# VHH binders against Probable 2-keto-3-deoxyxylonate dehydratase (xacE): the designs that were tried, part 18

Target 1, 289 residues: Probable 2-keto-3-deoxyxylonate dehydratase (xacE), of Haloferax volcanii (d4gp28)
Amino acid sequence: MHYHQLAVSGERRLTASRDSTTYDLTSADADLRTFGDLARVASIARTSVDRLAAELTEDADVVDDAFVDRHATVPVDAEEIWAAGVTYQISEQAREEESSMPDMYFDVYDADRPEVFFKATPSRTVEPGDAIGVRGDSEWDVPEPELGIVLRRGEIVGYTVGNDVSSRSIEGENPLYLPQAKVYDRCCSIGPCVVTPEDVEDPHELEMSMTIERDGEVIYDDATNTSEMVRSCDELVSYFTRHNTVPELAVILTGTSLVPEQPFDLQEGDHVDITIEGIGTLSNSVTTV
Below, E stands for the ipSAE of ESMFold2; O stands for the ipSAE of OpenDDE; V2 stands for 0.75 times the mean of E and O plus 0.25 times the DockQ between their complexes.

## First folded at step 7 (VHH; framework vhh_nb_b201)

Design f5 (from e6 with T102R; at its last look DockQ between E and O 0.01; V2 from the best seeds 0.00; counts 0 for: pae O 13.6 > 2, grease 24.4 > 24.2, placed apart)
Fold by OpenDDE, look of step 7:
Structure f5 (fold): chain B 289 residues (1-289), chain A 123 residues (1-123)
Amino acid sequence: as target 1 above (289 residues)
Amino acid sequence: QVQLQESGGGLVQAGGSLRLSCAASGFTFSSYAMAWYRQAPGKEREFVAVITRGGSTYYADSVKGRFTISRDNAKNTVYLQMNSLKPEDTAVYYCAAEGYFRYYSKDSAFDYWGQGTQVTVSS
């Protein structure tokens, strides 16, 4: 199913969509307000998230999809968002263009160990419809459309769309500046929903597209497929959790293969739409931070 | 105490324009989506437009291209610019901090609503 977290009248609500019908699960049980709540209860009950949700739909209000769109917020309360780099061939090329040390990225591409890095805290993660941030001290910034893996206690419980907004200028100046290039105010967005693995047949066979609009004109429009990832989701999760106690809820972004070429620079006022097949569209405006 | 106060309604000729305002108080305005609804005599209240926290806008099909919703967080005010008004736009227009539309509803949701402002479009 597709799960949305909503902010409605100052309270949190959880919806589940199935077969073109959307249910307010919180209306069935007031204690289920978040995807995390549902996932926790499912785990305790030794059942699947979808099974539990399905049971709850019998007592749930049916809500309009437009209502969900109006009130949707971040779809999961990930305590930590991490990301992977150099997971697509195009990413390798992009790094070659931006970095003073391009060989580092090539080495990672072929290595057993992937590049996995910390991306965002909750306060740095923006909800769908809100503005992602570009650094005011950065001359070159880009969106990075990515498949997001939703983890509960290190186990995959769903997928979402992510935007790993990055300063290419800062990263390119020195690889040691990666934390500053990746972690800053409003540096990440995820959404619009979480889709459980049951409804994602193959996370490595998903069409992904990104459009960027400026002043009412589409200035970027391209697509890729997650099949072009050189790392599997399981592999990334394995390295993410290896020798690392992860939070109860976490997200790992799987890298990007869609990067606008220079002289493109993401600017305040732009609009970014990222669509992943079977999940939905993550939309954000852009602001300077 | 939460308050929503609409203003700007009145009588206008078909093809004319009005701009509604809704002043909000008693809650963190920037944390809420703001919406406009309307209710014509003998009809149910219907959704008109909404602006999200992030500034995204959505419109009913009947008003798309004619109405524009906007907000000023510094003034705690949401606006509805209504152009090319039609007689069928005649209604009481309500401001809401959040609207709730259900196909099947339980009396469990609380919405903040204004008292409404009358808009009359003459033919």
Scores: ipSAE 0.000, ipTM 0.224, lowest interface PAE 13.6, mean pLDDT 90
Fold by ESMFold2, look of step 7:
Structure f5 (fold): chain B 289 residues (1-289), chain A 123 residues (1-123)
Amino acid sequence: as target 1 above (289 residues)
Amino acid sequence: QVQLQESGGGLVQAGGSLRLSCAASGFTFSSYAMAWYRQAPGKEREFVAVITRGGSTYYADSVKGRFTISRDNAKNTVYLQMNSLKPEDTAVYYCAAEGYFRYYSKDSAFDYWGQGTQVTVSS
């Protein structure tokens, strides 16, 4: 199923969608208001999130997609969002160029340890439909569309779409500036929903696309597939959780091969749409922070 | 310091009833979800029922309509009322508590278990 978290007249609500029907699960059980609430009970009951939700739908109100879209918030209350880099296979043509990438990137491809880093707190995370940020002291910014792994107590409970908004100029100036390039106001968005693993089948076989519009004109339109990932979701989770006390709820963004090249530069007023097959479309406008 | 102590088990004839209790100490009882699990000889421990800190209840299919979980936060106690007992309900019953903490570590104790109480249902 696909799960949305809503804010309706000051109240939080959780919806589940299956077979073109969306159910307000909170209408059936007022104690289940977030995805985390549902996942906790499912874990205790040693059953799947979807089986628990299916039982609730018998008594739940039905809502339409417009209602969900109007009230959607972040799809999970992740206390920390982390991200991975250097996770997608490069093309044979790119490998044949003289140093098309810094030697450091090739070292990570060959190493046991993946690049995994802190990305965002809730205060820096933007909900679907709201504005992601480019920092005012950056000269070159990009959106980074990524499959997101949703975790409860370090275990995968679902997937979402993420945007790892980045300053390419700050990151490119010096590797030690990576935290400033990645972590700032409005640096991340996740959504529109959490989809459970049963509905995804294989998270490494999903089409992922991004379009960017400026002044009503499409200025970027490209696609890739998560099958190009050279690191598995399980491996990334392992490096996040080892020797590390983690939030009950977290998201790991898994990297991308869809990064606009110069002369593209993400600007205030741009509109970014990221679509992952089987999950949905995360849409954001852009503002200067 | 943390203790979960089950009581109320015993021998009962099929069709009969028992009420299990689990007395808790050493933690803030009202901040936890409370659950019952059971384990028959040679089988894996299985879920029976849970009551959330907000009072919502969920049951395994095998016990729906026959068992009722409840809690009394003033007495730090969770109960399992078992009606229409069957020989298949024979097991050691364990009380468990799961906290609503924001952070998790595999090496930290966030959940607690009791020692168990035997329930035997004779045919």
Scores: ipSAE 0.751, ipTM 0.917, lowest interface PAE 0.9, mean pLDDT 90
ESMFold2 (binder alone), look of step 7: mean pLDDT 84; pTM 0.856

## First folded at step 8 (VHH; framework vhh_nb_b201)

Design g1 (from f3 with S31D; at its last look DockQ between E and O 0.75; V2 from the best seeds 0.00; counts 0 for: unsure alone 64.7 < 65)
Fold by OpenDDE, look of step 8:
Structure g1 (fold): chain B 289 residues (1-289), chain A 123 residues (1-123)
Amino acid sequence: as target 1 above (289 residues)
Amino acid sequence: QVQLQESGGGLVQAGGSLRLSCAASGFTFSDYAMAWYRQAPGKEREFVAVITRGGSTYYADSVKGRFTISRDNAKNTVYLQMNSLKPEDTAVYYCAAEGYFPYYSKDSAFDYWGQGTQVTVSS
């Protein structure tokens, strides 16, 4: 099923969509306000999220998709969002273009240990429809379309779409500036929903596309497949949880899958749409921060 | 010291009723979901019922309509009212607590278990 978190008149609600019907699960159980709430109960009950949701639909109100679209917010309350770097060949190539030390990225691409880095806090993560940020002190910025892994207590409970917005100029100047290139105001977006593993089937066989519009014109339109990723979701999760205290809810962005060719630079006023097969489209405008 | 102590188990005839209690100590009871599990001879432990911090209840299909879980935070106790008992309900029943914490370690389980109480339903 597809799960949306809604903000309606100051209240949080959880919806589940199946077979073209959307159910307000919160109407069936007022204590289920978030995806995390549902995932927690499912875990305790030793059942799947979908099974529990299915049971709740019997007592849930039906809502229209337009209502969901109007009120949808961040689909999961992740205390931490992490990301992986250099997981696609195209990402490796991109690093060659921007970096003063390109060999570092080649080594990571082929290494046993992946690049996994902290990306965002809740305050730095924007909801679908809101503006992602480009740094005012950055001369070169890009969106990074990525598959997001949703984790509860280190276990995969779903997938979402993510945008790992980055400063290529700052990262390229020096790899040690990675935190500044990746972590800043409005640097990340996830959405529009969470899809459970049962419905995704294979996270490594998903079509992914990105469209960028400027001044009403499409200036970028391309597609790829998560099959091009050289790291598995399980591998990334393993390294994330290894020797670590992890939050109850977290998201891992699996790496840059599409890279606009130079001289492309993300600008204020642009619109970015990222679509992943079976999950949906994450849409954001762009602002300078 | 964390402790979950079950009571109320015993022998009952089919169609009868029992009420299990689980008294908790050594942790903040209100910060935990409380659950009942059971394990029959030769079978795996299975979920029976849960009550969340907020008071929402969920049940295994096999016990829906017959069992009721409840909690009293003032007494740090969770209950399982079992009605219309069947021979297949025979098992050791365990009380469990699962915490609501923002962070956790794989090496540290915020889950606590009681020692269990025997429930036997005769034909």
Scores: ipSAE 0.845, ipTM 0.934, lowest interface PAE 0.6, mean pLDDT 95
Fold by ESMFold2, look of step 8:
Structure g1 (fold): chain B 289 residues (1-289), chain A 123 residues (1-123)
Amino acid sequence: as target 1 above (289 residues)
Amino acid sequence: QVQLQESGGGLVQAGGSLRLSCAASGFTFSDYAMAWYRQAPGKEREFVAVITRGGSTYYADSVKGRFTISRDNAKNTVYLQMNSLKPEDTAVYYCAAEGYFPYYSKDSAFDYWGQGTQVTVSS
């Protein structure tokens, strides 16, 4: 199923969608208000999230897509969002030319240890439909569309869409500036929903696309597939969880091959849509922070 | 010092009733979901019932309609009322607690377990 977290008149609500129908699970059980609430009960009861949700739908109110869209918030209350880099297959031509990519990229691409880094706290994470940020002291910024792994107690419980907004100029100036290139006000968005693994047969077989509009015109439109990932979701999770105390709920963004090249530069007023097959579309406007 | 202490186990005839209690100390009881599990000889431990901190309850299919979980936050105690008992309900019953906290601590469990109490249902 697809799960959304909503804010309705100061109250949190959890919805589940199946077979084109959306159910307000909180209407059936007032104690189940977040995806984390549902996952906790499912874990204790040693049953799946979807089976528990299905039983609740028998008593739940039905809501329409407009209601969900109007009230949607982040789809999971992740205390930490982490991200991975250098995770997608590069072309044979790029490998042979070497000069088309930084030497450091090839070092990480071939290494045993993947690039995995801290990305955001809740305070830096923007809801679907709200504005992602471009920092005022950056000369070149890009959105980075990524499949997100949703974790509870270090185990995969679902998938979402993420935007790993980045300063290319700050990162390019000095590798030690990566934290400032990645971590700042409004640097990340996740959503619109969490999809459970049962509905995503293979997370490495999903089309991912991004469209960027400026002044009513499409200025970027491209697609890739998660099958191009050279690092598996399980591998990235293992490097996140090893030797590291993890929060009960977390998201790992898994990298991308869709990074706009110059002369593209993300600007205030742009609109970014990221779509992943089987999950949905994450939409954000852009502001300067 | 965290403690979960089950009581109320014993021998009952089939069709009878029994009430288990689990007294908790050493943590803020109202911040936890409370659950009962059971383990029969030669079997794996299985879920019986859970009550959330807000009072919602869920049951294994095998006990629905016969068992009732409840909690008294003033007494830091969770209960399991077992009615219409069957020989297949014979097991050691364990009380468990799971906290509503954002961070996992590897030096202490998110979850606490009691020592268990034996329930034997004679035919």
Scores: ipSAE 0.781, ipTM 0.923, lowest interface PAE 0.7, mean pLDDT 90
ESMFold2 (binder alone), look of step 8: mean pLDDT 83; pTM 0.845

Design g2 (from g1 with F101R; at its last look DockQ between E and O 0.88; V2 from the best seeds 0.74)
Fold by ESMFold2, look of step 8:
Structure g2 (fold): chain B 289 residues (1-289), chain A 123 residues (1-123)
Amino acid sequence: as target 1 above (289 residues)
Amino acid sequence: QVQLQESGGGLVQAGGSLRLSCAASGFTFSDYAMAWYRQAPGKEREFVAVITRGGSTYYADSVKGRFTISRDNAKNTVYLQMNSLKPEDTAVYYCAAEGYRPYYSKDSAFDYWGQGTQVTVSS
């Protein structure tokens, strides 16, 4: 199933979508208000999130897509969002142009240890439909569309879409500035939903696309596939969880090969749509922070 | 230090009733989900019932309609009322608690278990 978290007049609500119908699970059980609530009960009961949700739908109110869109928030209350870099295959042409790339990039690409780094807190994470940020002291900014792994107690419970917004100029100035290039106000968005693994045949076989609109015109439109990942979801999770105390709920963004090159520069007023097959579309406008 | 102590087990005839209790100490009881599990000889431990902090209850299919979980936060106690007992309900019953903490270490045990109480249902 696909799960959305909503805010309706100050009240948290959880919906589940199955067979083109969306159910307000909170209407059937007032204690189930977030995806985390549902996942915890399912874990205790040693059953799947989807089976528990399916039992609740018999008594749940039905809501339409417009209601969900109007009230959607982040799809999971992840206390920490982490991200991975250098995770997609590079072309033979790109490898032949190695001298034009930083040595550190190729060191990580070929190494056993993947690049996995802290990305965002809830206070830096933007809901679907709200504005992602570009830093006022940055000269070149890009969105980075990524498949997100949703974790409970370090175990995969679902997938989502993420935007790992980045300052290319700050990162390019000095690799040691990576935290400032990645972590700042409005630097991340996740959504629109969490989809459970049962509805994702293979997380490494999903089309991922991004469009960017400026002044009513499409100025970027490209796609890739998660099959181009050279690091598996399980490997990335292992490096996040090993020897590391984790939040009850977390998200790992898994990197991308869709990074616009110059002369593209993300600007205030742009609209970014990121779509991952089987999950949905994460949409954000852009503001300067 | 967390302690869970079950009581109320024993021998009952099929069709009979029994009430289990689990007294808890060493944590803020009202912040925890409380659950009952059971283990029959030669079988894996299985879920029976859970009651959330807010009082919502969920049951295994095999016990729905026959068992009722409840809690008394003033007494730090969770109960399992077992009615219409069947020989298949024969097992050691364990009380368990899961805390609502924002951070979790995969290397540490945060699922707390009692020592168990035997329930035997004769035909």
Scores: ipSAE 0.542, ipTM 0.849, lowest interface PAE 2.0, mean pLDDT 89
Fold by OpenDDE, look of step 8:
Structure g2 (fold): chain B 289 residues (1-289), chain A 123 residues (1-123)
Amino acid sequence: as target 1 above (289 residues)
Amino acid sequence: QVQLQESGGGLVQAGGSLRLSCAASGFTFSDYAMAWYRQAPGKEREFVAVITRGGSTYYADSVKGRFTISRDNAKNTVYLQMNSLKPEDTAVYYCAAEGYRPYYSKDSAFDYWGQGTQVTVSS
């Protein structure tokens, strides 16, 4: 099922969509306000999220998709968002263009240990429909369309769409500036929903596309497939949780899958749409921070 | 020291009733979901029922309509009313507590468990 978190008149609600019908699960159980709430109960009951949700639909109000679209917010309350780098060949190539030390990225691409880095806190993560940020002190910025892995207590409970917005100029100046290139105000977006593993089927066989509009014109439109990723979701999760204290809820962005060609630079006023097969479209405007 | 102490188990005839209690101490009871699990001889431990912090209840299919979970936060106690008992309900019943933790380690035990109480249903 597809799960949306809603903010309605100051209240949080959880919806589940199946077979073109959307159910307000919170109407069936007032204590289920978030995806995390549902995942917790499912875990305790030793059942799947979908099975529990399915049971709840019997007592849930039906809502229209327009209502969900109007009120949808961040689909999971991840305390931490992490990301992986250089997981696609195209990402590796992109590093050649921007970096003063391109060999570092080649080594990571082929290494046993992946690049996994901290990306965002809740305050730095924007909801679908809101503006992602480009740094005012950055001359070269890009969106990074990525599959997001949703984790509860280190276990995969779903997938979402993510945007790992980045400063290529800052990262390119020096790899040690990665935290500044990746972590800043409005640097990340996830959404529009969470889809459970049962419905995604294979996270490594999903079509992914990105469209960028400027001044009402499409200036970028391309597609790829998560099958091009050289790291598995399980591998990334393993390295994330290894020798680590992890939050109750977290998201791992699996790496840049599409890279606009130079001289493209993300600008204030742009619109970015990222679509992943079976999950949906994450849409954001762009602002300078 | 965290402690969960079950009571109320025993021998009962098929069709009979029992009420289990679990007294909790050593943690903020109201911040935890409370659950009952059971383990029959030669079988894996299975979920029976859960009551959330807010009082929502969920049950295993095998016990729906027969068992009722409830809690008394003032007494730090969770209950399991078992009606229409069947021989297949024979098991050791365990009380469990699960709370929200913002961070954890894979090696950390999230759940607290009681020692269990024996329930035997005769034919």
Scores: ipSAE 0.845, ipTM 0.937, lowest interface PAE 0.6, mean pLDDT 94
ESMFold2 (binder alone), look of step 8: mean pLDDT 83; pTM 0.846

Design g3 (from g1 with F101S; at its last look DockQ between E and O 0.87; V2 from the best seeds 0.78)
Fold by ESMFold2, look of step 8:
Structure g3 (fold): chain B 289 residues (1-289), chain A 123 residues (1-123)
Amino acid sequence: as target 1 above (289 residues)
Amino acid sequence: QVQLQESGGGLVQAGGSLRLSCAASGFTFSDYAMAWYRQAPGKEREFVAVITRGGSTYYADSVKGRFTISRDNAKNTVYLQMNSLKPEDTAVYYCAAEGYSPYYSKDSAFDYWGQGTQVTVSS
C-alpha cells in the first residue's frame, strides 16, 4: 500500500491507498494517526503494515485524492534524515577522465565505507508542495532526487522520494564545508507517501525522473534507474546503524545520478518534480533562504 | 527496577476460561503499550494481543472473539480474559511492555518482558 500523513484542522490523520481507493485509517482507529503509529502496532503484532491496514480499511472512511493533496504533510515523522553520496555507477568515459573528478570521490567508489552523512531535522524538512530552499550565500545550487529508505528501529519499513537540496559551490570550495552545503533551512523534502516493501518488489529496479520548470518552461528533464546504484539499500542502512543509536523513525536518502550540470542553477520560483516508479511524485517550489 | 509479573495461569478443561493478570512496576505504566505473547514447546513466541496507550486493541487471528485484553492504569495492570479455551492455546503466556522513545539501539532495552505463566488446556 501507499501511506500518506495528513493534517486536518489541527488533527493528524493517516491514509492508506490500495487499488486506486484511499482510506482514512484514523477514522477506523483514532489511536493510529501517523505511519509510525501503524508501524509500531504492526511490529508488536508481528504482522505486516499492509495486513494491519487492510483489516482497518473495512471500517474506514474513503477520501479522494484532492483531499489528500490538500492536507498532505511529510509522509513519516523522521527525527533524522541522513543521505548517501557516491552511490550511482558512473560511465567508463567519466572514469577515464579522472581529472574531471577529485581523487577522493573515486576512492569512495572503491572503498568498503560508503559516504553516509547527516542531512536534516524535521525543522529543515519541507512538506510536499511547499518550498525547498537555496542558500542566499551560494552561487550554485541543485536539487538531488533520491530514493528514500524509511526505517523504524533501524529496520526498513518502506520507501519514499527525497530531495537532497545542495549547494554545489559551497561543497566545491572545501570538503570540510559539506555540512553547510547540505544542512540549512528548507534543505530537504520527502514524500509524497511511504510505500511498503511488498508493493516495491525490488528497490533497485525503479525508474527515477526529475523535471524542473522555470517561468512555465521545462528547463530540465532527465531520468535514471535505481538499478545503477552500486551500493545496496541494506549496505547503506548497515553503515547508518552500526555503532550509532538511531531515531525510532529515520529516512536515508540513497544518492542520485541526476544532478543538473552547469550552467544550470536552481533559482527562486523554480518548480521541481521528482518521480520514482511505484512510489509517486514529490513536488516542491523553490525559495531563497 | 522494572518488573512485569504474570499470574492467573493453570490447568483448565477445553471450553473453559482463565483470566491472566500482569502487574507492572518501575515505569510509568500509562505511557506504555502492553501486550501478551505465548510460546508452546518447539515453537517460537507468537503474538496474542496488544492494547495501546490510547486503549485500541488488536488480536492474533487465532484468538479473535475468544480473548479480550484490557488495562487498568490505576492498578498498573494489564489483563487477558481467555474464553472458549482450546488445547492449542496451551503455552507459556508472557506479558510485554513497549514504551515510546525517540531513539533506539539494539544494545539498549526499551521493551520489557515478564517471566511467563503456564496455561494448560486439557481435553
Scores: ipSAE 0.649, ipTM 0.887, lowest interface PAE 1.2, mean pLDDT 90
Fold by OpenDDE, look of step 8:
Structure g3 (fold): chain B 289 residues (1-289), chain A 123 residues (1-123)
Amino acid sequence: as target 1 above (289 residues)
Amino acid sequence: QVQLQESGGGLVQAGGSLRLSCAASGFTFSDYAMAWYRQAPGKEREFVAVITRGGSTYYADSVKGRFTISRDNAKNTVYLQMNSLKPEDTAVYYCAAEGYSPYYSKDSAFDYWGQGTQVTVSS
């Protein structure tokens, strides 16, 4: 099923969509307001999220998709969002192009240990429809379309779409500036929903596309497949949780899958759409921060 | 010291009723979801019922309509009312607590378990 978190008149609600019907699960159980709430109960009950949700639909109100679209917010309350770097060949090439030390990225691409880095806090993560940020002190910025892994207590409970917005100029100047290139105001977006593993089936066989519009014109339109990723989701999760105390809820962005060619630079006023097969489209405008 | 102590188990005839209690201490009871599990001889431990912090209840299919879970936060106690008992309900019943934590470690699970109480339903 597809799960949306809604903010309606100051209240939080959880919806589940299946077979073209959307159910307000919160209407069936007022204590289920978030995806995390549902995932917790499912875990305790030793059942799947989808099975529990399916049972709840029997007592849930049906809502229209337009209502969901109007009120959808961040689909999971991740205390931390992490990301992986150099997981696609195209990303490796991009890093080689931008960096003063390109060999570092090549080594990581082929290494046993992946690049996994902290990306965002809740305050730095924007909801679908809101503006992602480009740094005012950055001369070169890009969106990074990525598959997001949703984790509860280190276990995969779903997938979502993510945008790992980055400063290429800052990262390229020195790889030690990675935190400044990646972590800043409005640097991340996830959405529009969470899809459970049962419905995604294979996270490594998903079509992914990105469209960028400027001044009403499409200036970028390309697609790829998560099969191009050289790291598995399980591998990334393993390294994320290894020797680490992880949040109750977390998201791992699996790496940049599409890279606009130079001299492209993300600008205020742009619009970015990222679509992943079976999950949906994450849409954001762009602002300078 | 965290402690979960079950009581109320025993021998009952089919169709009879029992009420289990689980008294909790050593942690903030109201911050935890409370659950009942059971394990029959030669079988795996299975979920029976859960009551969340907010009071939402969920049940295994096998006990729906017959069992009721409830909690009294003032007494730090969770209950399981078992009606219309069947021989297949025979098991050791365990009380469990799962807390919410912003952070989780696999080595320090926030799950607590009682020692269990025997429930035997005769034909």
Scores: ipSAE 0.848, ipTM 0.938, lowest interface PAE 0.6, mean pLDDT 94
ESMFold2 (binder alone), look of step 8: mean pLDDT 84; pTM 0.851

